# VH-VL binders against UPF0111 protein PH0637, part 40

Target 1, 226 residues: UPF0111 protein PH0637, of Pyrococcus horikoshii (o58371)
Amino acid sequence: MIKMQVWKKLFAKSPFKPLIRHAEVVVQTVETLEKALDSWARGDYENMKEYAKKVDDLEDIADKIKSELRDSITSKLLMPVQRTDILEYLHMQDKIADAAEDTAKWLLIKRNLDSIPNDIKDIILKMGKESIKAAKLVYEAIKQLDNVLESGFAEKEIKKEYKIIKQIEEVESKIDGLDSKLMEIVFTSELDWKDGLYILNIARTLSNISDKAKDTAERIRVLMNK
Key: E = the ipSAE of ESMFold2; O = the ipSAE of OpenDDE; V2 = 0.75 times the mean of E and O plus 0.25 times the DockQ between their complexes.

## First folded at step 13 (VH-VL; framework fv_amivantamab_arm2)

Design x3 (from w3 with light chain S28T; at its last look DockQ between E and O 0.81; V2 from the best seeds 0.76)
Fold by ESMFold2, look of step 13:
Order: structure tokens, then sequence, then C-alpha cells
Structure x3 (fold): chain C 226 residues (1-226), chain A 122 residues (1-122), chain B 107 residues (1-107)
């Protein structure tokens, strides 16, 4: 209770609300990527291309928000958290959107997917669904960090934060398992090598989404301890 | 409720072409694909290919590539299969079947046409 | 093309018997395998998809198992209407090839 009063006095606004705004755009980016993936798997190149363009546009918006935040944070007078820690969090959170854009770029490479078997398409789609889940959990985690600070680091609020972080780790582990299954299929089947490289690169960019979500969650631990 | 009704039996000479129709009803035609499957006398089922009623995308069995053309007409909810340069071993019953091409539910031939006998004889 | 090999080519059985039909793919198809029943003069009928999922309205005496390259259709207690030819089909890779068929005949 005493720490909560001190923290409230030191803040005019929460230092995390700008990061929450950035996270909202990141969630929109990965949700748009899922629509691109669905169109891709169905062989609907034209709709997939439209959604891939929107992913690029949303990533540009996330970049602009990131730049504005950098300018604003350098003007802050007093904070209970290190400026460097905020910027490192922002960098990791922005990498989630970057990975989504990378995935969209790879989807555009191949127009005709008939050589790609159905089991691979289904695994890629499941990885996409899990990537959205990871990004949404990052959004929930940064929102919960506000609650931790407002409560003066109350044990109840810290436990809620660690629960969200654990869920992010579970999603990352699930995507890692799907990636391992996909690698087994690619290397034990008679799939053409160019198609194998194409699929493995898509999987790599999707795995990067969850990896960066996990990295962002680790940054929340740093912010929570300060 | 869902029905696939095929055109009638045909007798053809070697070298001719045949075009079989498959008129659908009882569902939204553009939500599905149509596969074509044939069975020669004394033989098993052979998948010939499919067409998406949504965007006209096709995939043909490589054995038939260059001889088969599949089309749709969304205004009549009808799929067509044309087989050219007919040979005696093309004598078969030809079936159309509705298929899902949705991720996670690939290839469920849940409704079939009644079959069309095509006889190739000189 | 993926070759689908069924065994046996035919089987004679009586009502009430348990029958097992196997299907082997020339390379892994994960679980993307369907089973069809085909009677003369009728259209084929989907029994099982995704290796083990029964199509709606198919009797529970039919079951499927397997993944990878080896698959099994089992009819636990034959009924008079089950005498037909049975086909497996892979749908992981184009073209979606069928096995050569297994004729199930009344003894």
Amino acid sequence: as target 1 above (226 residues)
Amino acid sequence: QVQLVQSGAEVKKPGASVKVSCETSGYTFTDYGISWVRQAPGHGLEWMGWISAYNGRTNYAQKLQGRVTMTTDTSTSTAYMELRSLRSDDTAVYYCARTSYLPGDWVRFDYWGQGTLVTVSS
Amino acid sequence: DIQMTQSPSSVSASVGDRVTITCRASQTISSYLAWFQHKPGKAPKLLIYKASTLESGVPSRFSGSGSGTDFTLTISSLQPEDFATYYCQQYNYYPYTFGQGTRLEIK
C-alpha cells in the first residue's frame, strides 16, 4: 500500500499506456496475417495479397508509433523504471509486427500451392492461430503491468502477471512442437526442395512471432522488478 | 436436399470428345469444389481432378493432363468435365462429387452424382 | 503420384464376421486418408475421413486406424448390406489417388 501511493505521486500517467497503444496495433497486424494465411491455404492468391498489403500498412503504423514513443520517452523527467528498459521492451514488442510482415512477404512468393500437401498447410494455419494467441497475451501482459504498478506491486497482481507470462511460454512451446512436426514432414517426405525451403521459411517467420512474444514477456519481468 | 444430377449416357467413337455435366442444387455452389472420379469396367475408382466453383482453379491427375478440361457455370450451378481424344480404355462410369477444399476439412466427398456411362467403341 | 496398395484384393466372409482391410501409401500421408464403400450401380459412399473419423450416418461397426503409411479399415460385425467393394484414398498430395479396391463377398 505505501509503495502504491509513492508510485502514484511519481506518475502523471502510466508509463505503460503508450506501450499498450503500440501493442494494439501489433495485435491488429497478426490478426490481419491470419486472414492472409487462410486465403493462402485456400489457394486464394488475390485475397491473400490484399491482406498481405494490409499487414505491411499496419507494420508501418507500428513503426511510426515506435518513433513517436522514442521521442516522448527521451523527454521524460522522472520515471520509476529505466528509460532503457522501456525502449528495449518497445523494440521486442515491435519485432512481433516485423515477424508478421516477414511471414506475409514469404506468402507472396508462390502463387500456385498445389505442390504443397494438405498436412503442411494445416500445420502452418495452426501455427498462425497460435501466433495470434501469443500476440494477444502480450497485450494482456502489458495491460496487467499497469495493475501491478497501481497496486504497489501487490502479490495478487504479480501472480496474475506471472500467469499471463506462463501462458505466453506455453504458446511458444506449442508453436515449437508444431515447427518440429513440420520439419519432420518436410525432411521425411519426397517434397521438392524449393517447396521445402519455402515452407520452412514461412515456419521460421511464424516461430519468430512467438519467440518475440516470449522475449517481450521477459522484458515485462524486468519492468515489474523496477 | 443437396443433389448432383449428371447428363445422360453417351456412346462415342475413338478420337472424339465427351462433355459430361453435373448440375447442382440445395447448397451454395461457390462454397465448394467438384471432383470427377471414373470407374472403368472391372477396374477401381480413379480420381480425375477437381475444380473450385469459387474461382475456377483446377487440378488434374497428371495421367489425364492435356486431355481433360473442367469448367463451371455459376449462373446455372453446373460443373462440366470434357475428355478429348477418347480411347477405348476411357469407357467408364464418370461421377461428379462435391468436395470441401476448406483447411482442416480437405476432400470430403459427401454428395455424389448418379454417374454417367461413357462408352468408347468403334 | 502416391501409390495406394490395399490388401487383400478380395475376401469372402459371413454375416457377423469381423473383417480387416489394410491400405499402404508409398510415402507418408500423415492421417489424410479416406475410406469408401462402392456397390454396383450406385455412387461410392464416404465411410471414414482423416483416417479414423466416421462420416455422419455411417454405422459404428466401421472404424479406421493408422497414420503415416499404414492404415486399416475394420468392420466389427458384418451386416448383409456391407457386401461391397472398399477403396482407400489419400488426399494429402495431388493427385488424390485411390487404392485398387477390396471386394468383400458373401460366403
Scores: ipSAE 0.612, ipTM 0.837, lowest interface PAE 1.5, mean pLDDT 88
Fold by OpenDDE, look of step 13:
Structure x3 (fold): chain C 226 residues (1-226), chain A 122 residues (1-122), chain B 107 residues (1-107)
Amino acid sequence: as target 1 above (226 residues)
Amino acid sequence: QVQLVQSGAEVKKPGASVKVSCETSGYTFTDYGISWVRQAPGHGLEWMGWISAYNGRTNYAQKLQGRVTMTTDTSTSTAYMELRSLRSDDTAVYYCARTSYLPGDWVRFDYWGQGTLVTVSS
Amino acid sequence: DIQMTQSPSSVSASVGDRVTITCRASQTISSYLAWFQHKPGKAPKLLIYKASTLESGVPSRFSGSGSGTDFTLTISSLQPEDFATYYCQQYNYYPYTFGQGTRLEIK
């Protein structure tokens, strides 16, 4: 009940400030995943496991925040945006953290990576870095959206927002390219089916981070066009 | 500066064991690994395996599985390579090399010891 | 295991010559290839890593190129101190494997 009151106060100031808080946790989740990936690539299973657990914990926090926000958003709140649009945005933003969690879960499946070639590991790490970039851009996008609103939809601020959205799309495209390359390598390599499946699922869940980031950006477009 | 200093030459009988040391200095020991490479007379370089000084993780060449053990002592920044059940074809110069453990530069043997001659003869 | 095949096994050249050594992997190793120089009685010396990156302190007359399965080490202008045996090494797959070596001799 206390937390709900806090969220209501934030919504009174801006409909996006609570979403920014949620986005912060999402970014932390993905950043922690990066640490897990680094440990993963180095064969440091123990630290990887620890970071994976932290990713899980942060995702839980994100979910909790999401739930609290959903409960705090009422039709009585005089918002310049529709409740449904905010909730849809929040849902997509939260899916970024979910995708990170899924990735972390897969990292835990295989302890010994000696059968995984280094070129594949490097591609996975690159995908991870780009995924983090996507999440951070989403965070910047929602902050900028708040600026757009505060400025009364000034053209200059809107342009900045679209620039961020474009950057998110570019990152997603880059990750898609890496994913395609990885698939080619996996299917032309001598990897056994288990290792191949393992790597492809890591790649799939990583790619989903940027996909959801892009989806989140689309929800921002919807909010700006209302 | 980075330096790797190996123990002296060894002469062993077939069936015996040898343990070669590699003392390192000039860098943070636990940030890297140590690879071992040997060269038999008239032959090329052969990778034996490596060990992470960070977590002790090892990977040995299949040919040497069961006969080789690599260890590290972080307190002395020293790596050890033990080869058991020695045979005449184990006669070689054995090298230790610092091995990077970073993404993109995973296995760069950038600094080497001076080598240790191990002779196996009856 | 990845087989690394160097060509030629030996080469005779003169000071000032351009020398090219090739290395072929039995399967793709991306760019995870290193070149070493080895002189008798000395430790091997890293020259190139990641197929084309020059190790610090190595003269610029050394260069590496290639990706996938085919790689090349080039010495643009051979110096007296360059006569040695050269090895390529892949480090994409375990076990790490070396080529058989190329002996560079004075003509």
Scores: ipSAE 0.865, ipTM 0.938, lowest interface PAE 0.5, mean pLDDT 93
ESMFold2 (binder alone), look of step 13: mean pLDDT 91; pTM 0.906

Design x4 (from w3 with heavy chain S100D; at its last look DockQ between E and O 0.79; V2 from the best seeds 0.72)
Fold by OpenDDE, look of step 13:
Structure x4 (fold): chain C 226 residues (1-226), chain A 122 residues (1-122), chain B 107 residues (1-107)
Amino acid sequence: as target 1 above (226 residues)
Amino acid sequence: QVQLVQSGAEVKKPGASVKVSCETSGYTFTDYGISWVRQAPGHGLEWMGWISAYNGRTNYAQKLQGRVTMTTDTSTSTAYMELRSLRSDDTAVYYCARTDYLPGDWVRFDYWGQGTLVTVSS
Amino acid sequence: DIQMTQSPSSVSASVGDRVTITCRASQSISSYLAWFQHKPGKAPKLLIYKASTLESGVPSRFSGSGSGTDFTLTISSLQPEDFATYYCQQYNYYPYTFGQGTRLEIK
C-alpha cells in the first residue's frame, strides 16, 4: 500500500515518471546481461552464471514494478493520455527485460564453448552491445516524452523525441543485419546442430530485445499523437 | 616488464614424464592465461594447449589428450606443463607464452619464455 | 582441424626488398590470424594479430592484411634483422594451428 501511494504521487506529477522508473530497471537488466555475455564469451561460466542470476532478479523487480503501476493507474488520475495507451507502452517496455532474461537462460545451458568459434562469439557480443544501446535509447525516449508533455508539446521537444525513435529503429536494423550474418555463418560452418541451435537461439532472444525496443518506440509515437 | 622464465633443459627416457615450469613476473598472473607451444627439430610450431590462470580452465590439443596436464600456481605466478609417456617424437623445444584472451582481440601470445629443450632418447 | 598453408615455403631476398608471405586457411577464420617471427635459438615474437593489427613495439615496415581464408604478411623494406622464419596462426577454432612456416633467407 505504501508503494501504491508513492506511485500515485508520481503519477500526479506526470504520467511518465513511473514509467521512467520502470525503464531504469529494464536498462539495468540489459546492462547486466552484457556482463553475462562478456563472461560467457571468455568462458568464465561461474561469473556468467552469477550475472545471469542477477538478470533474473532484475527482471523480477521490473515485473513487480509493472504490476504495481498497473494497479496504480486509474481513471481518476486525469492524465492527458489514455490509460490503455500507457499500459500498452509499459507492456512493451517490460518485454525488453523479458527478452534479456530469455537470453540469460540460454547462456546457462552450455558450459563449454570451445566448439563455438570466436567469430560467432564476436557477433553475439556485438548484438549484445547494440541491444544495450536499444534499451538505453528507450530510456531516453520516455524521459524525452516527459519533456514533450511538460513543454506543452513544443515542436523542438517533439523533434528530439522523433530523433531518438529513429535511433532505436537504426539500432534494430543493425542487429537485424548481424543476425542475418550470423545465420549465414552458422549454416555454412561445421558446427553441429546442437551448437547451431544454441547460438541461433541466443541470437534470437538478443534480437528480440531490440525488437521490443522498437515496439516500445512505436507506442511512444501513439502517445504523442493523442 | 613482463617476463617469462622457463626451467632448464631435460633429458628423459621413453615412457618417462617431464614437467616444465614457467615463472612469470611483471603483470597480474591471474588476468591472463598461459599457452604452451613446441617445436620439434626440423619442424614448425605446434600448439599444445593453454590454461587460464584465472579459473584453471584448460584446452589441450587432441593429439596430446591424456598425456598432457597444464597447471598454475598463483602464489608463485608459475605455470607448469607435464607431458607423460614420452616418446622420441616429443623431443622439442617447449615454449610457454602469456595468453591474452579478451573479447574482440581474443587469444594472442604476446610474451614468450626462452624455451626449454626436452630430449627423449633411449 | 583448420589447415594453414603458407606460401612460399622459403624466399630469398635482399635488404631493402619488399617481401610478401601468404597464408591460406582451409576454411574461414574471419580475422583471427596472427603472424609470428621466429629466429633460431630465440623465442617466437608476435608481429601482428587480428590479421592486421601491429603488436606494440613492432616496426611499421611489417603489415598484415586479409580476412576469411586468405591473408598476407608484408615487409615493405627488408632489414638485416628480418631474416627469420615466419608463421601464421589461426585462433578462431580449437585447436589453434600454425602454418608450416616461411623461411626468409638472404639472397
Scores: ipSAE 0.855, ipTM 0.939, lowest interface PAE 0.5, mean pLDDT 94
Fold by ESMFold2, look of step 13:
Structure x4 (fold): chain C 226 residues (1-226), chain A 122 residues (1-122), chain B 107 residues (1-107)
Amino acid sequence: as target 1 above (226 residues)
Amino acid sequence: QVQLVQSGAEVKKPGASVKVSCETSGYTFTDYGISWVRQAPGHGLEWMGWISAYNGRTNYAQKLQGRVTMTTDTSTSTAYMELRSLRSDDTAVYYCARTDYLPGDWVRFDYWGQGTLVTVSS
Amino acid sequence: DIQMTQSPSSVSASVGDRVTITCRASQSISSYLAWFQHKPGKAPKLLIYKASTLESGVPSRFSGSGSGTDFTLTISSLQPEDFATYYCQQYNYYPYTFGQGTRLEIK
């Protein structure tokens, strides 16, 4: 209740400022996942495990903020933007953190990576870096949306927003290409089937981070045009 | 400058063990791994295994499993390779090589020790 | 284990000649292949890594190409110091196996 009142006051300043607060935690979540991936690539299971645990904790915080925001939204305070559009954006943005936690869970499953060839490890790392970049661009996109509102929807600020959205789409397209290359390698290798499933599931969760980032960017278009 | 200096030549009897040292300098020891490679007279190069100086992780060639132990001492920036239950076909020059294990340029033996001749004779 | 097969086992050539050495992997190693030069009494020397990237300080007459299973080392114009044994090595999968070697000899 006390937390609800704080959120209501923030919504009164701007319909997007609470979403920026949520995005800050999502960025912390993906930045921590990046550290887990770096440790994973080095074969440092113990540091990777520590970072994976922190990813889980941060995802819990993001989920709690999402719930508090959902409970605090009133249609009257969001007059230039519909309540359902805010909630749909929040849902997509929160799924970025969920996907990051899914990646962290999969990293924990295998302690020894010697059976995974180096070409597969390199592709996974590149997918990870690009997925995290997409999530950080979402944070920049929601901040820029607040600038668009402040300017009264000036065309100059809208063009800046579309540049960020285009960067997210370019990153997602690059990840799709890496995923296709990885699939080819896994299916043409003599990799043990459990290792193949392990790798493909990591790739799926990384691709899901960028897919949710792209979905979130599409919701920003809706927020700008309605 | 990067330098790997190995211990001197050894003569051993079958059934004995040998421990070859590889003292490194000119770089941060824990940023790389050390591979061990041997060459028997008249034969090609054979990869024996490697050890990470970062976390001590090892991987040994299957042929040598149970007979080889690789270790590091970070305080002296030195890697060691011990081969046990020596046989006459273990007669070889043993090399250590710095191994880049970071993503992008993995495991590419850029600097080598001078080699240590181990002769197994009875 | 991945088998690395080099050909030819020996090459006789003259200074100024162009020499090509091939290396075939028993399964795909993408581009995770290195080439080494080895002279008797000396440590092996890294020439090329990642199939085609020339190591720092190695003369530009050395070049590498290939991906997947088939790789080549080319020396565009032999010099007197190039007479040695050449090895390929894959480093995509443990164990990191070497080819059997190619001896480059003076005609």
Scores: ipSAE 0.538, ipTM 0.815, lowest interface PAE 1.6, mean pLDDT 89
ESMFold2 (binder alone), look of step 13: mean pLDDT 92; pTM 0.922

Design x5 (at its last look DockQ between E and O 0.71; V2 from the best seeds 0.00; counts 0 for: pae E 2.1 > 2)
Fold by OpenDDE, look of step 13:
Structure x5 (fold): chain C 226 residues (1-226), chain A 124 residues (1-124), chain B 107 residues (1-107)
Amino acid sequence: as target 1 above (226 residues)
Amino acid sequence: QVQLVQSGAEVKKPGASVKVSCETSGYTFTDYGISWVRQAPGHGLEWMGWISAYNGRTNYAQKLQGRVTMTTDTSTSTAYMELRSLRSDDTAVYYCARTSYLYPGSDWVRFDYWGQGTLVTVSS
Amino acid sequence: DIQMTQSPSSVSASVGDRVTITCRASQSISSYLAWFQHKPGKAPKLLIYKASTLESGVPSRFSGSGSGTDFTLTISSLQPEDFATYYCQQYNYYPYTFGQGTRLEIK
């Protein structure tokens, strides 16, 4: 945990440096979720449970950082960026970690997965992998945004930023496709409704990771247009 | 190279138990599972179940529930299959097979290497 | 349980022939289908997994296709060593189940 004075110093240097730190923790949260999903797919409930706990802990850290940043940020420190825009960005970025936590919570509720067919498990793992990609791209996007600002909004730097944003949108679209496929499989299969509900909620929370990543990217667009 | 070597043929009376071993080599034992498949004379292949050498988790065919136990010994890289309360219709060649499951990945389960088979004859 | 039905149960062919074996699942198994070759006194041999992926070391004359419920094993040009019994297996659902087998014999 970083003290408030440290955050103020970072904001004085750049309005985005503290957000990058928060983004790092968010990425760690989603990466840990991937490990949980891997254990989940293997039927390794014990390790899955441990990773799920770590996801929860990392999300808590992200929340604490967010709170500290909100308390330390002032309009004077953020020129030429508006405080409200930074806080909205931070909020969306934090929601990525929240979605990961929600996914982890669902993983915990079913111990035996033998009734879940492998094709469904495979789709879930693919969704998880793409979710990590989305989170990492958000991390790259906020770093690049800092470059955009430092360059005085150089066109070549802005172009790089939009490329990253487009990649985030593509990943989100891919996950949506997987989600649609999964829903079709679930509803056409002979899965009982408990298993179906279980799988669909995992998919929903995973999809929400990329949705929030896309929302975060949109907040970056707003920041660049100010 | 990957190798699975099974124990020798067994002759048992009805009601007895048999334990077949499958010694493995040439790969990391705990990275895979072991499936057991049998073939009765004049019949096709029948999946009996499998065990993960990683965490010891098992899944048995319902038909054999209560009568079959699969175990592993990581120190010797050996898998065991015990079948109890033997009946005449349990007469078959029993195979162990390395069961690959890669996570995360598109290559899920495949029985890529097999033991030579163990004939178990149940007769009065 | 998933029922796997192979067709035909037996087929007579000559060396050089193109042979096709089909396997039908009672419900969709996506692409989680394997093909095995089994010769008397020998262990079964994996030929194809994930419906169409050729196992390492298996001759290219073997190929698999299909998804969902209908699958096909094709031997483009039959060789003397190919006469055996072939089995399809689904591994999408527990319990894993095999087809009844297709005996490929020399004409």
Scores: ipSAE 0.847, ipTM 0.927, lowest interface PAE 0.5, mean pLDDT 93
Fold by ESMFold2, look of step 13:
Structure x5 (fold): chain C 226 residues (1-226), chain A 124 residues (1-124), chain B 107 residues (1-107)
Amino acid sequence: as target 1 above (226 residues)
Amino acid sequence: QVQLVQSGAEVKKPGASVKVSCETSGYTFTDYGISWVRQAPGHGLEWMGWISAYNGRTNYAQKLQGRVTMTTDTSTSTAYMELRSLRSDDTAVYYCARTSYLYPGSDWVRFDYWGQGTLVTVSS
Amino acid sequence: DIQMTQSPSSVSASVGDRVTITCRASQSISSYLAWFQHKPGKAPKLLIYKASTLESGVPSRFSGSGSGTDFTLTISSLQPEDFATYYCQQYNYYPYTFGQGTRLEIK
């Protein structure tokens, strides 16, 4: 169809440009989740709900683009990169949007957060900010990968790419530490079991955002090795 | 320059209600919350509850649940606390205090500015 | 509800003395603890928040420490204006509860 022809033309320009277009929607998704988290932290359920609906819509768009890109990649496309490597990257990058939608769905479950102590809210908000930062860094990483290719794998551009990848890994490691701390607080406190499940599931979905960001960064590292 | 100015002392009979006002100035009212704290003669401080000036959400101490109502008027930057079905042990000085609300998880909750206090005496 | 227990209930001390007041929470409140000074006829005054951070305009002779369940307010060299009642308050869990107070008295 007409959309598939546009995607095929972008693939012909660079194997990474269609991935950048998908990443643009993933960034919109996580930026919208950031607004949902800010509203959640303020106890503003109605604004949080509106942003959560938009996260769901954006994730649907990202998923549709993923499907169109997957259908547009054929053996007829002459690309300097293996089709399977592109598809594996696309799969991981799309999972970032999926995890953001999962977070938004969990935020909607509880209207009143008064039973949640402030130390837990603080850890969740910090995890959220770091997870969204990791996802935004993935967008920078795929853009930089296109620069690496365009430069003919210039050493300066490769070093910039590895610096972004390292930043993603550092953020993911920080989130893992926060998640461990949160788990300990939840299980050593007198928190109601429903609230504990609610908090731990939010934390899990936030960790998934950063985990998928790290997985996507690992795919970039593979793509740079000849 | 942040100021919280409370309404004057009240004398009430058991069973009546009292509504104390807390007029604020020197800051953006809707960015913060207002807590209410009381002190009975010879006793310590007791947190009564809190209201967000941002969205009107409240949280009341359980012992006062059902008897207390906290409200705000953003057009006058004023918070109100109404305590109903007064008893003699409600005799106290009632304080309002500004609470740093925006993002409680990122901005800690603290009571940085206080009103001068309102003595409410319950007796007949 | 989180019970906040202060000790001692009162302290007699002289100008220049070092005084410590302790506050114990019935369960962990991380570092979500504040200290207030309350003088007769005046509103309470915030001294310290987040267990150890001095509020603006509070003299450096005041310090706070602790996390979890055990917290300490220290006044390193008492001044005449420091004689007051001191309260700790936890603000991790609703309701935000105060300790019962520690009266700091001359002599």
Scores: ipSAE 0.488, ipTM 0.791, lowest interface PAE 2.1, mean pLDDT 88
ESMFold2 (binder alone), look of step 13: mean pLDDT 91; pTM 0.917

